VHH binders against FH protein interacting protein FIP2 (FIP2). Designs and how they scored, part 32

Target 1, 298 residues: FH protein interacting protein FIP2 (FIP2), of Arabidopsis thaliana (Mouse-ear cress) (q9se95)
Amino acid sequence: METSSNLSSMVRLNIGGKKFCTTIDTLTIREPDSMLAAMFSGRHAMCQESKKGYVFIDRDGKHFRHILNWLRDGVIPSLSDPDCSELLREADYYQLLGLKDGIKDSRKEVGEVEAELTRIDIIKCIQTERVRFRGVNLSGIDLSKLDLSLVDFSYACLRNVFFSRTNLQCAKFRNADAEGSIFHNAILRECEFTSANLRGALLAGTNLQSANLQDACLVGCSFCGADLRTAHLQNADLTNANLEGANLEGANLKGAKLSNANFKGANLQRAYLRHVNLREAHMEGANLGGANMTGAIR
Key: E = the ipSAE of ESMFold2; O = the ipSAE of OpenDDE; V2 = 0.75 times the mean of E and O plus 0.25 times the DockQ between their complexes.

## First folded at step 24 (VHH; framework vhh_gocatamig_d2)

Design v4 (from t4 with Y33W W107Y H110Y; at its last look DockQ between E and O 0.03; V2 from the best seeds 0.00; counts 0 for: pae E 19.6 > 2, unsure alone 64.3 < 65, off the site)
Fold by OpenDDE, look of step 24:
Structure v4 (fold): chain B 298 residues (1-298), chain A 121 residues (1-121)
Amino acid sequence: as target 1 above (298 residues)
Amino acid sequence: EVQLVESGGGLVQPGGSLTLSCAASGFTFSDYWLHWYRQAPGKKRELVARITSGGSTVYMDSVKGRFTISRDNAKNSVYLQMNSLRAEDTAVYYCATPVFTYGSESYFDYWGQGTLVTVSS
């Protein structure tokens, strides 16, 4: 008798082509004011149709498993910042207030993580023969106006770090998280930023000549007036980036994401713009002389 | 809070000598390099001398053989002995923590208010 009652409460969902199975209780109890609760609380005739088939919701199903897990267990998933943002968008759509708050809180907690070292500690370290900050959490500290050339910051947490007017020549930032960091007028020649997260970073006025930014997240970054000559930007995400007046002569932007990127007045002479989509890029006044645009969508 | 306080500046005749002092506080003095800088009127600030935590010293070319940087860790102080002073040595002298120079530009971390050295007949 208990098995029949459980079947009657089963809900089949098709979220953008991804199929899920859950229960009415899962959808209605934890977030009673949510869209999902409203849909399946019996208030709408849709519950009866669900017994015979899938309820279709025209949304991306990529993170729906996390939504269901939240509804089941109240657990906020550990996700990358981009994925968290996507999940937050879905949570907003479904009006899952608890999940939204949980995600925001988890981000705050991550942002509030105190740096492991102070500026003074860093100064002491750089005066030694061996300086490595690989994997270290330096979030929120001020490292401006220091000589940090050749320092290894790979895998480090560098969120909201101040690097203004620093010498970071040949420094390594592989897989570093430098979201929101400020590099204003820093020397970044030949730096390694492969797969680094630089979302929202201020890189205006920087020297990034021959820097490697391959696969880096550069969403919303400012490169105003930056020197990016011969920089490697293959497959970088430059969505919403501001490159106004930047020098990108000879830069490699093959496969880069350039949605809503601003190249107003930028120098892109001899740049490699292979297989990029420029439809949404702002290219007013940009110099494209000699640029390789094979496969580019205009 | 890191503090650096320079003293010992003044008026001196060409060929004269002067000793500058810098008292430091707010950090483990013995662990850090110390620098003397100077800035002449209308000129950029320049590194004059540096002493490492280990006692190694570096001087700008124009002061080599005339200036000596030293430190007393017990007193949390760094000194600049200046001999055979010249008119061109006239400047505000600053004590500072580590700095880097790129091209013609020098960048500082902490520095004091400076002390004026005037070399004039």
Scores: ipSAE 0.235, ipTM 0.693, lowest interface PAE 1.8, mean pLDDT 87
Fold by ESMFold2, look of step 24:
Parts: structure tokens; sequence; C-alpha cells
Structure v4 (fold): chain B 298 residues (1-298), chain A 121 residues (1-121)
């Protein structure tokens, strides 16, 4: 009679309405520094959140099976670029550094577009005030947790680049292709994104105060909880963007395309919403106090 | 002083070829990346091709396989070989350099005056 399974109690999880069953060992051993390990590790059991014994986590459960499979047996899923970016967001949330590293490693093996410079090359270059990587292909590179303030990435190919926790204050991305790039908790204050392609980029929790996003493609971006105060979003394409809980106070959205954009709970106080179609957007709980909606369709 | 001088433009028939050149002076050419941009009348300036100091190249999608950028560090020159030309390639072509700034001196985005390429009829 084996006793090892008796030492690893079953855990029932409810992740945003999706239900999972696993063990304490699964949640704690492979990623001991993760949020999940902290919740379930050691001499203390988590208290039940529901009367049926489920521990509830208010996150999207869409990719949680991949997290569990990583925790169980170390498998890295083979996902399309949009799905992979979503999984990376969840891996960041749960602080699953091993999974995040594994996903980054698997993306390096795509083989079609090769980054021209390495992370170490970038670190060696950031000694000057006017470091420039204009037009360079850095797709897939990890630039997280660096100070890249004032760096010029205009016209660069930056697909699926990791900028998590990167200081990019006043950096330039004019006409850059940053599709699918990860900016979780990055500082992007006063950045220049004019005409950039940010399709599917993850900008949740970012500081984008006074950033210039004029004419940018922001289709499918996540700005959940982002600080966009006084940002310039004129004529930006925010189709399918998630701005839930974002702070857009004083932001300029004149002429922006808002098809299926999610502004639930967003702060749009004193925003400039001239000539936008708000009927296309989801505005539940949005604060529009003092907003200029001249010519807006509501 | 920094100078970029383009040459080699002209009138060419569809399907024809041209070689543009850009002679550079006033800076350490081998340290810099070189770009070709173009601007058609009434349109925005757009990147055509770029070559790094290490020789890595990037092309806009519409010119891939038709245009080749190259550099000759001994002659301080960058070239754009343009084959299979189309009417849509008609534009003024500009040579430009990205600049890393050291100290208080700045050599940002030096542009030549351009050379006209006309692909007609």
Amino acid sequence: as target 1 above (298 residues)
Amino acid sequence: EVQLVESGGGLVQPGGSLTLSCAASGFTFSDYWLHWYRQAPGKKRELVARITSGGSTVYMDSVKGRFTISRDNAKNSVYLQMNSLRAEDTAVYYCATPVFTYGSESYFDYWGQGTLVTVSS
C-alpha cells in the first residue's frame, strides 16, 4: 500500500467558472516559488472558498489545463501565437517562471525570422542616452526587467518580444511591429507608438500615461487595469481590445475604432471621444464624467 | 560634415532594372546602419530596405526578391539593386542613416536629397 498519494491531498479548483481537480504535490513541487505553491504549500492548508470545497481563483480558466499539465509533467504546449500569449499572461499571474521560460524557449525554435541581436548584445549597447535599434529584427527576444528608457525601436520587428517589467519610459516604437509582445507591468510613460502594430499585445497593468498611440493597430490588445491617462489614441484601432478597469482619464480617443472594445469599469472621465461609435463598445460601469462626446454615436 | 548623396535614378520601363547608390562621408561608415526609404508623390515616406553594420538586411514585403541592399565599407557606399520594377515603385528614393548619439553631438536620421525613379508605361 503506497502512502505517497495519501500525503498529497486532492484539491478542487474553480478558475473563473472552469473546474479542475489536482493534488497539493502538483501545485507545489515543480514551481515552488509560484503563487499556487504559496497558496497550498507547507504546514498550512488553504481555507475553502466555497461550501463545496472548491478554491476559487478569479482568472480566465481557458488555458489553465496547460498550467496543470506543466505542473504535472513539465510539458510545454504547442499553441498558436495568440493562445501562447494568453497562456504567458496566466503564467505571469501565477508566477510560474519555469513555464514562462519553457514557452520562451519553444518560441525561439520557430525558424522563420531570426533575431539579429541577443539579450546580451542589447545589455552591452544600453550605455548611451540615444541607443538606437531602428529597423532591427528582435522578434522573440527576452528584454524583460531591463532599463530601456529612451531607446529607439522605430521600424523594428519586435514580434512576441518579452518586455515584462521593463522600463521603456519615453522609448520610441514608431511604425514598429510589436505584434503579440508582452508588456506586463512595463513602464511605457510617454512612449511613441505612432502607427505601431501592437495586435494582440499584452499591456495589462502597464503605465502608459501620456503615451502616443495615434494610428496604432491595437486590435485584440489587453489593457486590463492599464494607466492610459492623457494617452493619445486618435484613430487607433481598438477592435476587440480589452480596456476593462483601465484609467483613460483625459485620453484622446478621437476617431478611434471601438468595435467590440471592452470598457467595463473603465475611467473615461474627461476623455475626448469625438466621432467614435460607442454603440460598438461595451461600456458597463464606465465613468464618462466630463467626457467630450461631440459627434459620438451612443 | 555628414553627407549622403544618392545617384542612379532615372526613367525605366516596367520589368527593368536600376542600381541606386549612396556615397557617404563625414562619419565612420562601417559603424552605421544604412536605410533606403522612398516617397511617392502624395504618399507617406516608407522604409524600403535596411542593412546593419554587420550586414543583416530587412526588406518591405512588396520588394522582397526584387530588391537587394548591399554595402561596400571600403567605398563608404550603400547600394539598392532594383529588379523587375513596377509602376508602384515610382518614387523619390532616399538614403538615410540611423545614428547613435554620444555626448552632446547628434547625427539623427541624416537624409540625402533623394534620387527619382520613374517606372512608366
Scores: ipSAE 0.000, ipTM 0.101, lowest interface PAE 19.6, mean pLDDT 79
ESMFold2 (binder alone), look of step 24: mean pLDDT 78; pTM 0.782

Design v5 (from t4 with P98F V99T H110Y; at its last look DockQ between E and O 0.04; V2 from the best seeds 0.00; counts 0 for: pae E 15.9 > 2, off the site)
Fold by ESMFold2, look of step 24:
Structure v5 (fold): chain B 298 residues (1-298), chain A 121 residues (1-121)
Amino acid sequence: as target 1 above (298 residues)
Amino acid sequence: EVQLVESGGGLVQPGGSLTLSCAASGFTFSDYYLHWYRQAPGKKRELVARITSGGSTVYMDSVKGRFTISRDNAKNSVYLQMNSLRAEDTAVYYCATFTFTYGSESWFDYWGQGTLVTVSS
């Protein structure tokens, strides 16, 4: 029998001036937790935006074809390091966890690293007692979808580790090196990240409520849509970080470096912004109601 | 000063239900997140469920669909409705809240004394 045509579900997208045509199924099925799935699964909000014209997204469309091909066929593109980094930034914006994981897996296969422990080893350790992995090299391993609450990773090497959808509540990462690690949709509430290196980490969609990120390196991190309410970010380096749409209500950003940080649409209500330079940040649409800006450059 | 008191534990057959309660005092209850943790003999303490001051909830995977956390800010109480109980749910259940104090850069943990849930036939 004949099936329904693609025109009954068609979507037209304008990504920063570049135009694409696809289907609702493509945008929603492979990555159901993505921003695209959320935008195109709803009835009322999407009906207003998608009736006859293009849905506009204010992003660079240069690599969007790769996102669509991932959503269509599950294909991970073979890209040079600069292009791959750019694609990762866009995948982060759209919260495409599967694509991010796939790109990280592909890069691991090209540049081999040997972790000291396997995923199964970690599972066995945590099931028997609160476990300490202080100073251990676990770079590149998959710790996604585990209960690692209260685990001590202080001083560990955790480069490019997959923590997606992992419960890390109250886990310790003091002075850990977690450069490039993926924490999408992880629970990081009340984690200890004092002085941790999280350069380039992907923290989109994470629950970081009341986490301690004092003195952490957060350069180039993605916090898109993350929940950072009451987080402790004193003196953290947020240079080039993406906090678009993040909830920072009541967060303490005293003395944080905000050079080129993106706070577009962020909720900074009642945040502590003492001695920060807000002119260096992109603040379009940010809500600063009740924020303490004593000594801030505005 | 701060006090968290759990109640409602007991012996239950597999497939049964229990409701745990945690009565709180000594702090502004409506401002804080509340958590239920559990610890079985010989095992590490693990987070079971949490509820924010605004009512948003999170559950560990093994209890999703079976357990429900809720709060009543008027009664300064948090609850854990436990349905379809299994032998693996046998543990001491703890109510907890956590704060961070600026200036001292210290976390403060507040825990109840726990209530025992035993699931056996």
Scores: ipSAE 0.000, ipTM 0.117, lowest interface PAE 15.9, mean pLDDT 79
Fold by OpenDDE, look of step 24:
Structure v5 (fold): chain B 298 residues (1-298), chain A 121 residues (1-121)
Amino acid sequence: as target 1 above (298 residues)
Amino acid sequence: EVQLVESGGGLVQPGGSLTLSCAASGFTFSDYYLHWYRQAPGKKRELVARITSGGSTVYMDSVKGRFTISRDNAKNSVYLQMNSLRAEDTAVYYCATFTFTYGSESWFDYWGQGTLVTVSS
C-alpha cells in the first residue's frame, strides 16, 4: 500500500529529449516560487496529466540533473565557467532563485571581481536625470525586470549580468563586455551594441528590432525566437550562434561570420547577406525570400 | 483598468510646434514612469522620451533639444511638447506606462491608442 502512494507522487519529465524521473516534493518544496513548483504544485491543471505520461519541457536537458540535485539536496555543483553559465541560464528559465544565488556565490569564491554597484544602487540611479554606467563594473548583478531604457552602459563590464525581462530600449552598450549575460525576453529595440562582447549571451526571446550589433562578438549566442528585424549585424561574429526560429527580416548581415550558425526555421526575408559564407551555416527551413545574396558563398 | 488616452495630434508645418497630451487612469499615476513612443510609416515603434516618477527625463538623441516631456500628477497626465518639428517626426505617437514597482518587481506595459502627427508643408 505504501508503494502505491509513492508512485502517485512520481513525475516523469522529458527535457529536450532527456528523460528524468523525480517526485512532486522535489519539484515543489525547495523552490516554491519556481516555474517547476508552479507546474507541479497542483495549482495548475497540468499536474493531473502528468500522472500518465512525460511532461515535456522544450529546454536543453544537459544540466537538468544539476537542477534536480539542487532541488533534492541543495548542493551547488562544481562546474567549469561555461557550464556554470549554461546552468545559470537554465536556473533563470526555471526561476530557481536559490540556485542562481548559490551559483553566483560559488563564483565569487573563485575570485570574480565584485560589481561596483548593487541592484539597489542601480534602482536609485535610474531615478535620476542622468543615468550613465559607462565603464562601470556590474558583473554578476541581477538587473532583471527593471526599466533601463536609454541607459548608457558603454564600455561597462557586464559579464554574467542578468537582464531577463528588462526594458533596455535604446540603451547603449558600445564596447561593453557582456559575456555570458542573460537577456532572456528583454526589450532591446534600437539598442547600440557596436563592438560589444556578447560571447555566450542568452538573447532568446528578445526584441532586437533595429538594434545595432555591428562588429559585435556574438560567438555562441542564443537568439532562439528573437526578433532581429532590420537589425544591423554587419561584420558581427555569429560563429556557433543559435538563431533557430529568429526573425531576421530585413536584417543587415553583410560580412558577418556565420560558421556553424544555426538558422533553422529562421526568417531571412529581404535580409542583406552580402559577402557572407554560408557553407557551414545550418539553413534548414530558413526563409530567404528576397534576400540579397550578392557575393555570398554557399 | 489601466487606460491611456492620447490627444493633440494633427497636421503641422515644418518648424512648427505641437503639444501632445495623454490622460491616464486606473493606476497610481505618481508612482510610475511615463513614456512617449512613436511609429512612423513603414518603421518600427521607437522610444521618444521618458519621465520618471520623480520627474527625471530622458530623450532619444534625435529629439533632444526639441522635445520636452512633462507630467502633471494632479491631472494624471503626461505631455510631449514638440518644437522645431521635422518631416521625419511624422508618426503615430503613443503614450505608455510600465507598471514597474521597485518593491514588488512587477513588470507590465500599457499603451494608448496613439495620436497621429503629420509634419508636412
Scores: ipSAE 0.008, ipTM 0.296, lowest interface PAE 9.2, mean pLDDT 86
ESMFold2 (binder alone), look of step 24: mean pLDDT 80; pTM 0.805

Design v6 (from t4 with D31E H35N P98L V99T S106T H110Y; at its last look DockQ between E and O 0.01; V2 from the best seeds 0.00; counts 0 for: pae E 20.4 > 2, grease 25 > 24.2, off the site)
Fold by ESMFold2, look of step 24:
Formats: sequence, C-alpha cells, structure tokens
Structure v6 (fold): chain B 298 residues (1-298), chain A 121 residues (1-121)
Amino acid sequence: as target 1 above (298 residues)
Amino acid sequence: EVQLVESGGGLVQPGGSLTLSCAASGFTFSEYYLNWYRQAPGKKRELVARITSGGSTVYMDSVKGRFTISRDNAKNSVYLQMNSLRAEDTAVYYCATLTFTYGSETWFDYWGQGTLVTVSS
C-alpha cells in the first residue's frame, strides 16, 4: 500500500497578467508530456524562479483556470463554441493531449456531426498505398503522428483536425477547408494549399519551405517562427495573420492582402512583395534586404 | 536535422527482459529531457518513462520497479531496461525528446520511428 503525506511545492504562475497558484504535482502528473510538465519536472532555474516569484508565460490567461481544473480533477468545462475554440488553442500550446481529447469527446456528445472516416480507416488506407481522400469530411478527427506524405485531401472538409507531429510533405489540400486545424510540429514542406481555407489554423514553428499557399485564406493564422522560405503566397489573404519571426526569405507575396498582418522581426530578404500594401502591416524589425517591392504601398 | 533511432525490440517470453536503446543526433543531447513512449494497436500513446537533463526519472505506475530509464550523454543515447515483461507491455516503443519555450509560442517535440516489442508465449 502506497501513501502520500508530502505536500507538493507551491507554484505561482503569471499567464498574460493573470495570476494563478497551484502545485508541482498538479502541473506534472495528469499530463506528463505537456509543456507545463516539462517546465517543472526538475529544471533548477525554472523551479527556483517559481518559488521566489511568478513564472511568466506570454499567453492569454482567460481560460487558464480551466486548464488547472483539468490538471487537478480531470474536469472538462462546458463552454460556448468560441470559448471552446480559444481553450483548445491554449491546450494545444501547452500540449495537453488529454484535455484536447476530452473537449473533442464533449463536442461529439452535444450533437457534433461525426466524420465520415475514423483514424483507423485512414491508417488502413495508408497501409494499402491508396492515399486519396478527396472531398471527404474528416472534420474533428485526430490525424496526429501519421505519415501522410503525398496524401490528397483536395476539397476535403478538415475543420479542427489534429495534424500534430504529422508528416505531410507534398500532401495536397487544394480547395480544402482546414479552418482551425492544428499543425504543431508537422512537416509541411512542398505542400499544396492552393485556394485552401486555413482561417485560424495553428502553424507556428512549422516547416513550410516551398509550400504553395497561392490564393489561400490565411486570415488569423499563426505562422509565428515558421519557415516559409520560397513559399508561394501570391494573392493569399493574410489579414490578421501572425508571422512574427517567420522566415520568408525568397517567398512570393505578390498581391497578398496584409491588413493588420504581423511581420515583426520577420526575415523577408529577397521576398517578392509586388503590389502589396505594406502600410497595413506591422513591419517593426523586419529584414527587407533585397526584397522586390515594385508597386508596393509603403 | 534531429534524429532519434530506436533499437533493441523483438519477441520475448513473459517474464523476460529486453534493453531498448535510442541513439540521438542533431541537437545538444545533454540539455534535453529524454522519454520513452509506447503505443499498442488501437490504443493511445502513453508515456512510459522520462529522464531529465539532471538525471531525475519518472515512470508510469504499471512499470515502476520493472523498467529503468538511463542516459549516456557521452554516447548521445538513452536506454530503457525492461524486466519482468508482461503481455500488456506489447507495443511499439518510441524514443522522444520534449523541449519548451514560453513567451514566443514555440514548442518542439521530436520522435523516433519506433521499435516493436512483442511479449507472447
């Protein structure tokens, strides 16, 4: 018989200005592969700073109480669709896979339409080398950690799909609807996203080298720190997109819509910026060396 | 390019032992936490064991006392010694490293291709 009489160390968190108090056990036990577990599982500097003051995380703290309640008690909150989507984005940032699964299951319980194919169906198709899913509805399914290279998802409904840690090199998404989908740590080199809807998708830190995003809807996408070297972004809609620190060297943004797009610190060396309106974008610290800005509004 | 390559899997009788190894390259090995995960067919992937950069270890409850994770920073390798194997331990075992960033919205997760462990009589 195992007993626990020790009180776990207190941890103080500042999440975007909102302050929380919890324990190391809470942060590390239920979701051991989370970002929070990694931060507090023995790195001396992080643990020492939490004991002396607040550990700051530059994220929106609006829903962080729900994350803590999940970590404490396994509770899945009942939230409206907008709030649920916001919580899901935070759960992905912290790599809280159990919480993401719980939110997905909760949505199915309240009448969410089921996808046409399951994860097992997709795995079987990959094993037979028949890798076309044109026009199917796969919204909400988990396609994480699969090799889906060269797979054809053209015209598919892929809303809120989990592509985390998925190899999607050279996959096709022409005219697909991938609104809100999560590509954390996915490989997207040379993907075809022509005319795809990626509104609100999470592509931060991804490898998108030479990807074709021509005419895509990228409104509100996160590309923070993404590698977009030589990507094709002609006429893409980047309204409200976050490209902070992204590498866009040699990328073609001719005719792209850049209203309120964040290029702070981005590398735009040798990018093609013909006929874009740069006055609408946030360009603080962007490197424009050798960029072709013919016909651009500055 | 980060690479994690697992080896040492195979068929073993219940009660037997195996040693899994994972060779790492493409990053500063000594600074990363190293992990073993496993996934049985039709099951969710689960953490088996973790070793921090400082050498502290974490194990899932069902393997405590049977499995031992260790690392050799000079060889850029992490190991999983698996003793008293049971049929329930049958799975593909993955070596993984986790990193973290806060304040910049980045998070990195590197996985090997996996090695199959089958425990059957």
Scores: ipSAE 0.000, ipTM 0.096, lowest interface PAE 20.4, mean pLDDT 79
Fold by OpenDDE, look of step 24:
Structure v6 (fold): chain B 298 residues (1-298), chain A 121 residues (1-121)
Amino acid sequence: as target 1 above (298 residues)
Amino acid sequence: EVQLVESGGGLVQPGGSLTLSCAASGFTFSEYYLNWYRQAPGKKRELVARITSGGSTVYMDSVKGRFTISRDNAKNSVYLQMNSLRAEDTAVYYCATLTFTYGSETWFDYWGQGTLVTVSS
């Protein structure tokens, strides 16, 4: 008698041409706020008519097995970065918050992925002309005290990389992931950090004069005593950033997020602070002489 | 071994001038930011002046126009020219490679032993 009740809970899914079989419980229990849960919790009449057929979802079914496995067992699959990204998109579509978080966390754990190159390899490379490390995983590597000027690190994984006292003048870090990286006392003049992830990075004492940090994630970064003169920080996220004693003369912070940012003793002379919210920023001792604060919320 | 050795401190009258020197060894001098800090009796150590590897300078407000930081990479030395000295400038002055001493965060690299500057009539 118990076997008949289990059949009534079976769901047939057609995901972009791939057929899957699961149960209502699988779809509704682990992620109750998900799209799938909503579809099959009885709230939508569509599930009643399909008792004899496949419910069609017009999405790529490539990673749907992983979704089902997640819903069943709570297991995050080990996938390549591209596949993880794809899965993340699907998770987002189905509003699987737990899976999303799990994938993100697993990436953090996988972030201990061994660097593709050693310091010695890098040294050898920089001895050659036109060095590019675009898209390369260099996580955890020590690149301190090297001359890496003009090197292209765009799209590279640079998590927890040591760049201390490194010459990186005019280097490119566009869309690079440099979370937790250490740049203290590095030369970063005219570097391109556009849309880079520098969350938690140590940039204290750095020369970032005229650097482009537009749209960069700078959450929790330390810029203590850094030279950020004429730097481009438009729309950067400086939430919880420490800019104590930083020189931001002439810097462009238009639209930057400054929640709980610390500007104690910072030089913001002639800075562009247009359309920023300074309510939660610590501005004690900051020099705002000549700053453009049009649209700023104080 | 990294060494920073300050010199040039002493007794000076108000309005006088003094030049501090810091000789550095044991590291690639030209690659480092150099800093002068001071600590007055009963007060916290504070940044006086900084010079970047590129030669950019930063001064605390109270010394602007009076103090000048400079570096000579060939001599592995950093200098602090102090003019128009005041009683409130009395402190032990420290040379440091990379330091940030502020209210919320303190970072340091190497420090000298310091040199005493006393401004008194």
Scores: ipSAE 0.026, ipTM 0.306, lowest interface PAE 5.9, mean pLDDT 86
ESMFold2 (binder alone), look of step 24: mean pLDDT 79; pTM 0.794

## First folded at step 25 (VHH; framework vhh_gocatamig_d2)

Design w1 (at its last look DockQ between E and O 0.06; V2 from the best seeds 0.00; counts 0 for: pae E 17.4 > 2, unsure alone 64.4 < 65, off the site)
Fold by OpenDDE, look of step 25:
Order: sequence, then structure tokens, then C-alpha cells
Structure w1 (fold): chain B 298 residues (1-298), chain A 121 residues (1-121)
Amino acid sequence: as target 1 above (298 residues)
Amino acid sequence: EVQLVESGGGLVQPGGSLTLSCAASGFTFSDYALAWYRQAPGKKRELVAYITSGGRTDYMDSVKGRFTISRDNAKNSVYLQMNSLRAEDTAVYYCATPVFTEGLESWFDYWGQGTLVTVSS
């Protein structure tokens, strides 16, 4: 007789094609103000008909197991940043406030240092004569379409910052951490990126003419169609970088790491390719006219 | 259409002064940075002075302390005050601005026709 009562509390869910089984208590107790609680608390007529079938929710079911586990145990899962972001979106959809807060807190503990300034703060600052963001944490903020020319971002934390379509001419990024930042279609002429971390940054369509990228970490960067004429790339790490169609005329790549770098269709006329290893670089269609290849390994 | 028109160039003696002007039209002047470039005979064009939309300025090292870039948003104009002129300052001076074109989601550089500055005894 006791086994029949437990069956009556079972809920079958179909989340975007993924099927889950849980209990009414799991869905209603920990987050009573959530969408799921509302759906299954008996307050809405929908709960009575679902006794024999799957309740369908048209959402991605990829992270729904984590949602259920949260509801069961109150444990925030350890996930990658992208997965955390996805889970956060789902938590928001289901109005799981506790889970949202937990995820945010866990990110804080993992050192996702919140930006010290807002976009509005930056806008106010750039209107003044003395603008320095040296050593400032601006991670994750949107600075797109702003005139940020001559701004000093040296030693700043700029992880996942949006710089798309910005004017950053003559800006300074010495030793900045701009991992994952988006510079798409930005003006970066004569910028200083010496020893900067630009790992995974999107620099497609940018104007980097005469920019200084010496000793920069450019691993996995996209420079697709970028203007890198006369850029300084000495000893830069361009491992897995995409430079397809980039203009590197007169650029200095002496000592640069080019493992698995993509130079398909790139213009490397008169480039300094001294002491580089091109064995693993993709050079199909690249123009090397007048390039200095002294000491290069082909 | 974006237009830049330079004026104020001429012949000046070493140690003399000259003020260049650039009148701009065809865009929201106050939203964009302005620059002065120069090109001497047989040399590459080089950035001389830069002024942000907010009024911050920068200069090439050789003109620091001698040249001053300024802007008047009410007049849609940018100026280059050149003092203590040297023979090496002889060049065609160009006014330039990067303007963002929304439809193309891209920045474009616009230039004037230039004005000749000759520094000679």
C-alpha cells in the first residue's frame, strides 16, 4: 500500500526532448516561487492531467539535470564558464532564484571579479581630460561603439570585454588581460599591446596598423581580414591564430610562434619572418613577396 | 558627405609660428576624434597630433611642446598651432577623422586635401 502513494507523487518531464523523472516535492519545496513549483503545486489544473503523461517544456534539456539536482540537494554544480552561463539562463527561465544566486556566488568565488566600473562610468570618465584605467577590472562590460582613443588600459583586467566597433587608436594595453575580449571592427591603430594577454580574442576586421603586439599572447585569436600592416609581432604567440585574409605587409614577426597559424590568403609582402617556424603554419595562397625569411624553418 | 578642408599653410621662417585650421562637415563633429597628419617629400605620412572627442590630446615626440591641437565643436573645426617651426616641419599637413558608418558597421578614414607648410630661411 505504501508503494502506491509514492507513485502518485512522481512527475514525468520532457524538456526539449530529454526525459526526466522526479517528484512533486522536488519541484515545489526548495524553490516555492519558481515556475516549476507553480506548475506542480496543484494550484494550476495542469497537474491533474499529467498523472499519466510527460509534461513538455520547450527548453534545452542539456542542463536540466543540474536544475533537478539543485532542487534535490541544494548543490551548485561545478561547470565551465560557458555551461554556467547556459545554466544561468535556464535558471532565469524557471525563476529559480536560489540557483541563480548560487551560480553567481560560485562565480565570484572562482574569481570572476566583477567590473569595478559600469559602461556609464566609463562614458563619464572619457569625457574628462585625465582618463586612466590602469590596473582596473572592467571584465565583462560593454564598451562597444565608444571613442576610447588614447585611453590607457595597461595592466587592466579586460576579460570578455566588448570593444566591438570602438575607436581605440593609440590606446595602451600593456600587460592587460583581455582574454576572450571582442574587438570586432575596432580601430586599433598604433595601439600598444606589449605582453598583453589576448588569448581567444576576436580581432576580425580590426585595423591594427603599426600596433605593437610584441610578446603578446595571441593564442587562438581571430585576425580574419584584419589590417596588420607594419605591426610589431616580435616573439608573439600566434599558436592556433586565424589570420586568414589578413594584411601583414611589412609586419615584423621575428621569433613569433606560428604553430597551426592560419595564413590562408594573407598578405605577407615584405614581412619580417626571421627565425620563425612555418612548418605547421597554413600558408595556402599567402603572398610572401619580398618577405625576409632568413633563419625561417619551412 | 564627410568633408574636411584645411587652411592656414604657407611659408614661414625657422622659429616662426603658424596656425592651421580644418573645417569639417557631413558628420556629427563632436562625436569623433580628429587628427593632423603630415607628409614630407619622399617620406611616409605620419601622425602629428591627435584629439579625442572628449578633448584629450597626444603628439608625436618631435612636436611635443611646440604644437598644440585643439577643437571647436561649435564651429566644427580643428586647429593646429605650430610654434618654433623647424625646417624638418616642412610638409603637407592633412586633417583627418575616423567616422563610423552605421550601415556598413565599419570605421572609415576621411582626409582633407592638405595644406602646404614650408619652413625656410
Scores: ipSAE 0.586, ipTM 0.845, lowest interface PAE 0.9, mean pLDDT 90
Fold by ESMFold2, look of step 25:
Structure w1 (fold): chain B 298 residues (1-298), chain A 121 residues (1-121)
Amino acid sequence: as target 1 above (298 residues)
Amino acid sequence: EVQLVESGGGLVQPGGSLTLSCAASGFTFSDYALAWYRQAPGKKRELVAYITSGGRTDYMDSVKGRFTISRDNAKNSVYLQMNSLRAEDTAVYYCATPVFTEGLESWFDYWGQGTLVTVSS
């Protein structure tokens, strides 16, 4: 027999004034680790015509239809660069890793750089012994959900690599090119990134405790909510980086370039901020207790 | 001044055990991670194990299950218990910690003098 439909599976959303209607299944199945999945998991009756309103989310709703279409059918829109950047910002906010990866793949059609090894090749190598991938080109490869702890990727070309949920504890990336790589939920404790290129990498929410990022290019990186306690960031280029809510307690940022870096709500207790220029950084709500600010420009 | 003093090295038979100790002074010990590194003759120095200020630990693959790092914040000391020792474990073992000062350029920038462990029958 057929099962009667009811309103308990429907949800009504108000995204910054724009109204949408969808289902709990849509919001939870394709991206189970997203903020939307967490918000609507286990809810049984979210929408009722009276006595309940829309669930309000204080975000720009301009591109939310694209998010819903991704969640429904896995569709990646073809957008201009400005609109694509706006959608990526919203995808980051909702922690929609699959959508972010899909948009990255569509933009990658511009370049002709292929990986030397496949994901299966990497899996075979690590199953036997700890291996080194120094100087190899692995650009665009999916290395998510692997144990790559202590692996040496120094001097490798790792552009747009997926390291999501990968154990990279104590891995080496000295002078590696990891531009645009995705590290969502990766374990990066004690990693060596000296002089690495991480331009535009997505490191939101990662554990980077005691990582060495000295001289790294971190331009446009997302470290939103990341744990950078005791990290070495001397002379790193953090231009346009997002460190909102990051924990930088005891981190060494001596000589770092902070132009337009976002430190809103960051913990900078006991950080070394000697000789940095803070005038162009966003420091609203940052905790600077015990920080060494000698020679800082504000 | 920051000091790290290793002890407990020596000559041991294959399959034997040793406990290395590192006494620390000159900094607030409980706030910092500590690590053991080793260097065999003609080899590069390698990370063996570390322990965070919160007590979380990790090990290189070849020693996992055989070595245990621990710390005693009351005695300002970190230890490396080494069991089932093999010839390839022969090295000088160093205690290290990152203590941040102006000009510090490494994630474990203070090192002890080292203690020699020799595994031979």
Scores: ipSAE 0.000, ipTM 0.117, lowest interface PAE 17.4, mean pLDDT 78
ESMFold2 (binder alone), look of step 25: mean pLDDT 79; pTM 0.800

